# Designs tried in a protein design chat: VHH binders against o26223. Part 5

Target 1, 191 residues: o26223; the task's number for its first letter is 1
Amino acid sequence: MKLLWTSQHIKVTVHIDGKVSKMDVLEAIKTRRSIRKYQDREVPEELIDKILDAAMCGPSAVDERPWHFIVVRNREMLEKIPEVHPYGAMVKDAPVAIIVCCDSSLEKIPGFWVQDCSIASQNILLAAHSLGLGAVWTGVYPLEDRVEGIRRLFSIPEHVIPFSVIPLGYPAENPGTRDLFDPDRIHLEKW
Short names: E, the ipSAE of ESMFold2; O, the ipSAE of OpenDDE; V2, 0.75 times the mean of E and O plus 0.25 times the DockQ between their complexes.

## First folded at step 21 (VHH; framework vhh_7nfr_2)

Design t21 (at its last look DockQ between E and O 0.01; V2 from the best seeds 0.00; counts 0 for: pae E 7.6 > 2, placed apart)
Fold by OpenDDE, look of step 21:
Structure t21 (fold): chain B 191 residues (1-191), chain A 120 residues (1-120)
Amino acid sequence: as target 1 above (191 residues)
Amino acid sequence: QVQLQESGGGLVQPGGSLRLSCAASGFTFSDYAMHWVRQAPGEGREWVSSISYSGGSTYYADSVKGRFTIARDNVKNTLYLLMDSLKSDDTAVYYCARDYEWGDDYRDYWGQGTQVTVSS
C-alpha cells in the first residue's frame, strides 16, 4: 500500500473579499512553515496591523510587555538587512519585514524578555500564516554582530535590543508540512 | 472559590512603614507564585513584587527595590509586603494577585485591595 503522500495543497484561499478564512489554531501551528520566497505583491497594512495585534497578545513576565516592533517597507532598508544578517538573504525579496525589539527599560524581571519577544515573534509567524502570508524567523539576538548590525542600521537606541527580523509576504513557495512529533522527547513524571 | 483578602493598608507619613497581608483561600497556596500590584488614582496597574511558590525567589519593581520586602507563609496561606521608607508616590490601592508571572494582563485572581496613602 503506497502511502500516496497527497500533498494536500493547503489552498490558502485568500478570499479577495477581505474575509480572512478562519484557520484553526492547531492547524495554523501544525501547518506553518518558514517561507523564504515571496511574490511580487504588497502586503496590505490591514494585515500587518492584525499581525502586530496578535504579536502583542502573548503573555509576558508580570505583564512587562517589553516588545517594540519596527515595520520596514523601504526597499533600500530591506536590501541592507542581509549585509548585517548573514541568514537574512530573503529579507531583500520580501515586501515587508518586522523587527522585534526589546525595550530593556520595560523589563521587570531580568532575563524573561527573551521569552517574551520569542512569544511575540512566534505569534507573528502564526498570525501571518493564518492570514495567507509566509514568514520566517531570522534570529538576531543573541549574536552580537547581528544585534549591533541591526541596531546601527535602524538607529536603535542602546537600551533597545533587536531580537528578531521577520520578513513577510505572500508565499512563492510551498515547502509542505512536516510531522515533528517525537514521542522520545516526552518524559513522564521524570527524565 | 479562590479568595484573596488584602489588609494592613492605611495612612502614613513619608518615611513611614506598613505591613500588608493577603489571606488566601480556595486554592493550594503553596503551588502558586504570588504577586503584589498597585494602582494609583488615574494610573494603570503597576507590578510591585513577586515571590515564587516556595519563597525561594523574589522580584521587585525598580521603584520599590530596597524598600519593600515580599514574603509568604505557606502554612498560614498568607502573603506579606513589608513597606519601608514609604514615599508619596507609593500611594495606591495594593492588590494581592495569584499566578501573574506570565499573564497578559491582570486577569489572574486578585482581592479587593487595601488602600495605602502616604501623605504629610
Scores: ipSAE 0.220, ipTM 0.653, lowest interface PAE 2.0, mean pLDDT 88
Fold by ESMFold2, look of step 21:
Structure t21 (fold): chain B 191 residues (1-191), chain A 120 residues (1-120)
Amino acid sequence: as target 1 above (191 residues)
Amino acid sequence: QVQLQESGGGLVQPGGSLRLSCAASGFTFSDYAMHWVRQAPGEGREWVSSISYSGGSTYYADSVKGRFTIARDNVKNTLYLLMDSLKSDDTAVYYCARDYEWGDDYRDYWGQGTQVTVSS
């Protein structure tokens, strides 16, 4: 029997290995906004797993992958984060937060872990957005008092550096789209 | 609307003390962390101190640590900065601020500032 391989292979391949995406990647990048208001609604563990999988897909210096992630759902702990991280007040209102950390023992080239953890942090924001969640990056490193405060609060060892705290949840606000393209920031061949 | 009104600045000799106040209105004060920022003549703005929404945690720039104390009264909606052991380098306009530190819809709310001058 003759099979219509081209039609069948296209459909089977798309259905078998295709991922259903709510959003094209360029659309996700352009429409992602910092979300600081969240519904009183749990975020399923499955979505957090997908977000962290995406976080770990980022490139890193010499493939060092220095990142670790702490998932925080405990209400009391979420309410304590803004006490040591005063610019992160919205964290107390989030159903869950992800703390992005660097394990310095995994560094292979000193000083590039900041770029590595920044990449992982941005992937968390984009993945959350693509899954219908809202998130915001709140800075911890390099502010020593915040680093020490978060380390103490979560019993993080001295060789592990908390980098960012990312609260997330189903959004309760819609800030709208932005038009940020600035051709004056583009330099051809030299400055 | 959001209003922040600083007061308590003035002329002080080196080694002296001042207490700055910031009256807040137009928002739920106890929901926000608050900050002090200063700007010396001919310079950019410098972060001085921050306090968490509940007042449970305080933070200071190295240049003022041990000399300045930030405090808040969430009943009176007032932020304070107690400045001791003042130096000429502390001469600046001091601003009370409410903001979200990061994000793409960042909006600054600042008072008009209060002048602190440390001179003999």
Scores: ipSAE 0.014, ipTM 0.409, lowest interface PAE 7.6, mean pLDDT 86
ESMFold2 (binder alone), look of step 21: mean pLDDT 82; pTM 0.831

## First folded at step 22 (VHH; framework vhh_7nfr_2)

Design t22 (at its last look DockQ between E and O 0.33; V2 from the best seeds 0.00; counts 0 for: pae E 6.6 > 2)
Fold by ESMFold2, look of step 22:
Structure t22 (fold): chain B 191 residues (1-191), chain A 120 residues (1-120)
Amino acid sequence: as target 1 above (191 residues)
Amino acid sequence: QVQLQESGGGLVQPGGSLRLSCAASGFTFSDYAMSWVRQAPGEGREWVSLISYSGGSTYYADSVKGRFTIARDNVKNTLYLLMDSLKSDDTAVYYCARDYEWGDDYRDYWGQGTQVTVSS
């Protein structure tokens, strides 16, 4: 007979550096929502540093780590992104955006950079959420017009591929959580 | 409250044309991408077309490409679908929807729909 354990056994995880997590990782994953409305409030540089540190912790194909990040705070530049990104209107209202890029000169196995930059992008979203910020992924790659537009706007070299634009800020909306677990997507031993 | 109201449907012969409209209110229309989606009797919903918030980019399902044109008027807060060369398999209820292209709430608000019937 299996006994169900209650939540009476609260875990306090202490990493080797002695820090305790602000938010349980499963809670962060489940509660993160796409946030497209932001407070008129600056995001401290220190929080952006933490987010980018987290972004670079992701695994990559053969440890190629092909990612580069452009941090955009300039109002005129943020307001220009929607001109070349037709679904990025919320960027004009964000205090900051991060552009995730692939440096193809760092690519060791062709084509895996997409997975690598996707991992970095998701880590940005989760890290921002854990720090009390809201963010949303807006797609750039593989849409050639968006890639070219962002490349021109930020003077990105030809061998560097802008992958995503992620506006972020303190949230001015709360869409609530969703219960998306679907047992029918789970296949034991075979499809 | 977010509201979307379609109009302009009707009965048309094969080869004919219709223009659908979708009046939007209760939100900043020019901040959102918009889609047309259709549902034929006894079938699931089929995406038809998507337009960016500014109107600068448009996308079409292969089944309608070259025959349908999506447009928007951000002054009048109205989305349009111009349908040409209509075929019997275009018969469906057509809905406009607010669209994010990506994200958790991909299409979060829908209109009531307008019936398009293409028959000889």
Scores: ipSAE 0.015, ipTM 0.470, lowest interface PAE 6.6, mean pLDDT 87
Fold by OpenDDE, look of step 22:
Structure t22 (fold): chain B 191 residues (1-191), chain A 120 residues (1-120)
Amino acid sequence: as target 1 above (191 residues)
Amino acid sequence: QVQLQESGGGLVQPGGSLRLSCAASGFTFSDYAMSWVRQAPGEGREWVSLISYSGGSTYYADSVKGRFTIARDNVKNTLYLLMDSLKSDDTAVYYCARDYEWGDDYRDYWGQGTQVTVSS
């Protein structure tokens, strides 16, 4: 049984056997949107595994790979996230969320972990989109209240820094596409 | 219909205090983060403070940090702003806004505003 997810712009076919029609990387990047409404449908573990695999494929400073991931499916915990994240309302409606964290003990060069975890987070978003899921990046770091809130909720050690919360699910909205190209942001050879 | 109605504004001397209220209706109040935004004459809108859905997290602009306190009562569907140590620069129309996401362009509903004037 082929589950055809038709959006106005992107058709993603998910096969029951785990085969997914792939979109090219530029299509994934250009058509990805933040999705904050989800269907009442569970996300298979296999898709989460693929997403996490993608999350770990990005580059990191001197290959430090400082990232850790908390996969949250517990309803009670999902419902608590909005209490500490002012823009995390949709998390309570998602079947699953991934919390991207940095283990500071793995950091080799100070400060680059933000880039590393950003790359991981973006890969999660792109992978989710390519697999027919919707997701949104809710920033945690560097806002102290959010960091501490998530830390407390999930008993995250002090040396581990929660970076982002990314709810995922089958999309129940279609925000459409945007043209974000701005030639004024391009400088040739010099500013 | 979503409605936000601010109240509590007025004239106060520098160093004085005010308490603003915003009555919300027409939506599930507890499902949304809420913000206060102000606009001085001839100036753009300035974000002042934000409170999370449950009130568990609060945020403030640097200009008001330590002086203002945002709060909410989800039973009463009311947002509050306690303003202490008011300065002349705090003079503005204060708006209650419903936040959808982070950013000025992600506030989807606004009240009519309440005037706060700080003057000697």
Scores: ipSAE 0.017, ipTM 0.371, lowest interface PAE 6.1, mean pLDDT 89
ESMFold2 (binder alone), look of step 22: mean pLDDT 84; pTM 0.850

## First folded at step 23 (VHH; framework vhh_7nfr_2; also named t31)

Design t23 (at its last read DockQ between E and O 0.29; V2 from the best seeds 0.00; counts 0 for: pae O 4.6 > 2)
Fold by OpenDDE, look of step 23:
Structure t23 (fold): chain B 191 residues (1-191), chain A 120 residues (1-120)
Amino acid sequence: as target 1 above (191 residues)
Amino acid sequence: QVQLQESGGGLVQPGGSLRLSCAASGFTFSDYAMSWVRQAPGEGREWVSGISYSGGSTYYADSVKGRFTIARDNVKNTLYLLMDSLKSDDTAVYYCARDYEWGDDYRDYWGQGTQVTVSS
């Protein structure tokens, strides 16, 4: 039985009226898009707190929770990030960015910190979207030039590894929704 | 509307050189990283090279590293690919793409492509 997944056009109702429409988790996941254009509007601290709370709610290897977050609102610093991040041009236009980092001293199982920080980063994106904000993942680790660039820029200690930079703000673009489901990527019982 | 138009392709002998150009319009060119990709007959699209929005960083597939050079002119809204020491395996349609390294789509927009044929 080929489940014909009818592309239900989930109308992302961008509520213009500032009321954070509560999205269910599946809606948030399915309708989330990378947003690289932002309004000239500040993001309230309350929303950042909620996003960071969500970032810390993900699982981590043996609950090691190695993540740290740098919240960047300073315009000068935001404008410097593209200098060390080749794909970070949009960061200079964002009202705020979150840098996700790993404290290696908190790592309990080697290598899983990448998964931990990835989960945290994705939760930031989902939370932002659910709150009516747009965000995008810009990778830092494992590219050494980016890691060192961000490290120097923010005076990050050697034992702390910058992992991602996530600019966010109120969206000034609407990329629309996509159907990303691919049944050819699903294997039953065996490859 | 975002538009990308490739040019500069042609027939060249092995060991020869070509210069591809991509004219961009309909968006702020200097705000976006750009890439070249290619598609050989019967094969999928292959990433060839990328360049940051400022041109300060460049990236290459292993297959073209040392032979190809990507560049951009943000004043002219043009992307370039200098191809030296061309091989038969380089035969493909070459596309320029507005590119994001991370996000929902690796490439947002493509041109119509330009044919590169490397043959004796």
Scores: ipSAE 0.031, ipTM 0.515, lowest interface PAE 3.1, mean pLDDT 87
Fold by ESMFold2, look of step 23:
Structure t23 (fold): chain B 191 residues (1-191), chain A 120 residues (1-120)
Amino acid sequence: as target 1 above (191 residues)
Amino acid sequence: QVQLQESGGGLVQPGGSLRLSCAASGFTFSDYAMSWVRQAPGEGREWVSGISYSGGSTYYADSVKGRFTIARDNVKNTLYLLMDSLKSDDTAVYYCARDYEWGDDYRDYWGQGTQVTVSS
């Protein structure tokens, strides 16, 4: 591990096992933004693998791990998602999208799969951000027309529930950081 | 340059009707869902209605269901709000906005607004 510094500019680089930098988890959470504009640049399979590994690290109800992921790179399929998702226009411009699904046959406690897949979805957003990518969560569940539209489009069986569609790519925008901390949302000991 | 320009507001009696328009330019209008949002004096912004990019799906706040109709013309790049059975509670500045529904800044561009005043 090495720290590099110059007197004209303060430059901090952390080298761990051949990596030149990594993002602190609190920094990743605070600086992640919804990114809807992407460069015309492929996302390497290796980055998608890292993102999906992170998605599967989330906790789940009684360790049920009900999630499945569809990786969509096919241009024609990406262009069809807006036809069934009224707010998913940016997906047509993304180099790749990940569809987070619940396999209901893996549920151990009914209904907790929503929390489980939400955790996996947020981990995808954070992991993408930490790897220099931008992503946005587009909602599918619980809107029945979207669930059925995505299910039809990707041949998803009836016992599998598409939860979210997450387009991602190298960002072509920088919306900046927001200050969202609100102490009025914090209650000590009781409401 | 993304531009949204509302028009069609005015003074109207309770029970009356108005038609708002929003002219869009500087982006591919037919690729975006759109919303109407209103702001009464001294209050925060209240979502009123939304429409999918194609116009195939429409959504309304409970306060306006059955009285307001959202529509779009993707040839003219124009969003509409048809307001019927207006009440004094509908008095506000009405804005059109690009709408992503979800995520940070899920409405990223707004018009300058058009005033609607419902008064006897």
Scores: ipSAE 0.262, ipTM 0.650, lowest interface PAE 4.0, mean pLDDT 88
ESMFold2 (binder alone), look of step 23: mean pLDDT 83; pTM 0.847
ESMFold2, last read: ipSAE 0.189, 0.201, 0.179; ipTM 0.610, 0.604, 0.588
ESMFold2 (binder alone), last read: mean pLDDT 84, 84, 85; pTM 0.855, 0.857, 0.861
OpenDDE, last read: ipSAE 0.000, 0.031, 0.018; ipTM 0.246, 0.359, 0.367

## First folded at step 24 (VHH; framework vhh_7nfr_2)

Design t24 (at its last look DockQ between E and O 0.01; V2 from the best seeds 0.00; counts 0 for: pae O 13.3 > 2, placed apart)
Fold by ESMFold2, look of step 24:
Structure t24 (fold): chain B 191 residues (1-191), chain A 120 residues (1-120)
Amino acid sequence: as target 1 above (191 residues)
Amino acid sequence: QVQLQESGGGLVQPGGSLRLSCAASGFTFSDYAMSWVRQAPGEGREWVSGISYSGGNKYYADSVKGRFTIARDNVKNTLYLLMDSLKSDDTAVYYCARDYEWGDDYRDYWGQGTQVTVSS
């Protein structure tokens, strides 16, 4: 007598902003900017999950998917990143950062992991933008001192290569859009 | 608003030295990396040297390595370039720039420049 009937016609859902909306892919690509100033506002775990889901949707060489992600929310750790990353000062002000890494034990074809992790990193930027967040890519690989500094700070094993550090948060700046189309970069049929 | 003002350029003989300064205002100088960039007549802008926000890391183009020294004073909000062993192909207008290493706008403010001329 402990049988419970669930209604098939009633579902409780939660919507953000009162309406479901989508940004066009080309709009997202054209309007995404590097954001280095963030509000003092926590980024919900659900949004980080959506961003990482998007990161993992990228193509990879022979479907090797060599990426791993470290999500950093601890204030003290975020404040230490500039100590090992000379251009990462804005990370200390971010509510969260994502470190994109390659696990070399997952490589199926050597050397393409850089492209794989670059694709994942760009997807993080676009997904964050589509969710109303701002982000910026800060370079780690191929700079050996930065790779070792980040590896040491986050106890990353030797077979795992930190590739990029991406701070993100709700933006506290608006640099506007840019018109970067340059037809001189387009070559028809040959160089 | 962000302002960058270079000074210290001039005419110098080959083998001579100059010290360039860049006074910064309108932003928290110690939060930003900075660069020196030069432009010779009829050429595009060429990156010369860069320095991290704290001054702990310094970078140089191969063409100036060992001859130029970049420095910053975060108390006085000033960027410096000490140029030694100058040669004729160092002749250019030198600009300081506020710098992010990576991003859409990784050099987003520039000074007006100071002329360096190396001539016999």
Scores: ipSAE 0.094, ipTM 0.527, lowest interface PAE 5.4, mean pLDDT 87
Fold by OpenDDE, look of step 24:
Structure t24 (fold): chain B 191 residues (1-191), chain A 120 residues (1-120)
Amino acid sequence: as target 1 above (191 residues)
Amino acid sequence: QVQLQESGGGLVQPGGSLRLSCAASGFTFSDYAMSWVRQAPGEGREWVSGISYSGGNKYYADSVKGRFTIARDNVKNTLYLLMDSLKSDDTAVYYCARDYEWGDDYRDYWGQGTQVTVSS
């Protein structure tokens, strides 16, 4: 049994059998932060599997489930991602990154894949957080330079669209908590 | 008792190579990231290289990138540093350190160090 410290001083217990204590879903949502600094520690495959499982549990338009995931652990490849993603500098410091992609051939309704992949991406972030990891959503789509950069780098076929790059690892920073509630953004019955 | 013991240091000419080893005992070696840190005379400690607990990920300071290679054998409980293309500026005592978190302040155990001298 290992005790893991998160950047938010959340203790996560990792069992030898790969079982991890989970936090409440509302807690995960409210306390999640973008993490861009990571410990010099590799993420176990079992955690990645759990994260990917979560990523695939989200809803999709007419259940089209267009998502694909590239798991990147190769150091050289991680180091190359910042070359094509100007805001992806932290990827080179992460032990692993997940690239969320859409297979356009799986689309049943055009355009909803963005929502589908967004849901998958968010689930990755939440799952990572609940497991004591830190992650950040670095947007790829719809910026063409990033899309094509990632496509070329990972030899992604034309019908597959890179959507996001999500580096993750054990947190090495504590951004603190935020209160993002804004009642001015809530409209009752009509605008 | 946690113990780290460095070896493999010595005197080499510029352009030469050395291989450092660090024997670890007293803890589950495979559970921890490990680092090499060096200290030159009159200078502070400088992080050189790090390796994840499984060895799957390796990190280097810019000053040694492309010249040094970190490795580990979790069966032998040994950390390695292969140093190629050594420069005079690489002269330092090299320490093996156990990492429990990211950053220079998050190393809890150190070896006694091994002297590396690069001189013509």
Scores: ipSAE 0.000, ipTM 0.253, lowest interface PAE 13.3, mean pLDDT 88
ESMFold2 (binder alone), look of step 24: mean pLDDT 84; pTM 0.852

## First folded at step 25 (VHH; framework vhh_7nfr_2)

Design t25 (at its last look DockQ between E and O 0.52; V2 from the best seeds 0.00; counts 0 for: pae O 4.4 > 2)
Fold by ESMFold2, look of step 25:
Structure t25 (fold): chain B 191 residues (1-191), chain A 120 residues (1-120)
Amino acid sequence: as target 1 above (191 residues)
Amino acid sequence: QVQLQESGGGLVQPGGSLRLSCAASGFTFSDYAMSWVRQAPGEGREWVSGISYEGGSTYYADSVKGRFTIARDNVKNTLYLLMDSLKSDDTAVYYCARDYEWGDDYRDYWGQGTQVTVSS
């Protein structure tokens, strides 16, 4: 009998003690940090699939879901990103990067695609963290030189707008936890 | 091994000028935006100025705009800060840093700093 063969059948993602260990969503949000140093270790396609599934679960303006994702693993392409993104130096050291893009032909309400792609980008960061990976958001839009540079480098068509580049991998650093709650930012009923 | 070494600080009278330098090694300098950051006694670090990887875009804190000029030489791997019309409030240790712009701890690899003292 199979005995359900739970490890093989379930594809356990986080822990090896024979039970599923899930990170609470509030814990994930509070403990996620920008990670810019990565182990020399490949990220399995299964984990990338889970991250992109999570990215597409975000809400969007009138459910327009304008996002597209380019998964970059090619070493030469990763090494070229710093040539067009001066703040993306860590991308050359990542085993993989995800480029979040807007397909403007899917846009239904002008301008909200930025919020839509921001939600997808943040979901990528949180999902990566929950799977034991580290990631960082590097900004592309709205800086015209970066948008054009990334579009040119990856042959992105004119109606598609690169929004962010997110390198990720197994972390090789631990910046620790921060306590950023500030009650003075909270306004009850009015400013 | 990433190294940043600041120099050019010193004691200057109010209204005077100084030129700071930051020698960079151990990384591809022309791939990175750079910043100057200062720390006055008893204060946290305060961003002063930034420059894009190619040197085409420069940014300044309001407190130094019009008085300070940031520049870089990508052949010599050197970052500069020309400080004019110095005031006593400019007294601080000045650091250069690599600048990632985005994310937590978006600046790394600080030098030892160079002291600037503006006193009569």
Scores: ipSAE 0.181, ipTM 0.576, lowest interface PAE 3.9, mean pLDDT 87
Fold by OpenDDE, look of step 25:
Structure t25 (fold): chain B 191 residues (1-191), chain A 120 residues (1-120)
Amino acid sequence: as target 1 above (191 residues)
Amino acid sequence: QVQLQESGGGLVQPGGSLRLSCAASGFTFSDYAMSWVRQAPGEGREWVSGISYEGGSTYYADSVKGRFTIARDNVKNTLYLLMDSLKSDDTAVYYCARDYEWGDDYRDYWGQGTQVTVSS
């Protein structure tokens, strides 16, 4: 196993065979950061597959699994996403983006699809990080203009709701570590 | 170094108008959404308005909707807030903020602020 440093001095652990070493789940959660700058480097399909696999491993309400994923690599399409997503500027610089969607026809309990897709989205972020990639959650739902924009752009049928756009790539920034623990948010037994 | 400098604040009577400006430097202004936030004495910071990186989308808090207009000039690296029909409750220090709508860090840079006082 070798420790590699990117040109941006981001530590990446890889196996001798070039595979990125997995980190433990707590490490992944604690060290994950939103990454909005990416290297000019393609993301292997194998990594995307792993990320999508992780995305589908989360729980869903009554196991409804309403999620669908659009994998976007087309440069022109990536460049168009910011036109309909006001906070999506970084998407144009990413080698790939995943659009998380909900098929409403799969929803069993109304409203829980938001939780389901959130879980899937978070798993994408964590998986990406664990694989040495950077990603960021850009919200689409529930803003109608974004929903409709993404819908039109990708010809998403009416019963399918775009939820999030997640650009991914090898990180070209290092936001550093953060401490988010707040004991004041913890209540014992009752509020 | 990232810098945000607010200006345009002042004393105004209720019903009056002000235009705030924020000069941005040290980063690619057009790559970031921007927001105005305000903080009244003894209160927390309140989000006021946001604008997309190219200005195609604008957002407003309910308290200022219909009265305030956010705009930006990416050539001049300047953010604006047009405030009409000002109320006493609008009295606050107004800050320009570089932000991300969604992510780990919603706002990562603030200016020094400009004081807006609405009083008879």
Scores: ipSAE 0.025, ipTM 0.428, lowest interface PAE 4.4, mean pLDDT 87
ESMFold2 (binder alone), look of step 25: mean pLDDT 83; pTM 0.843

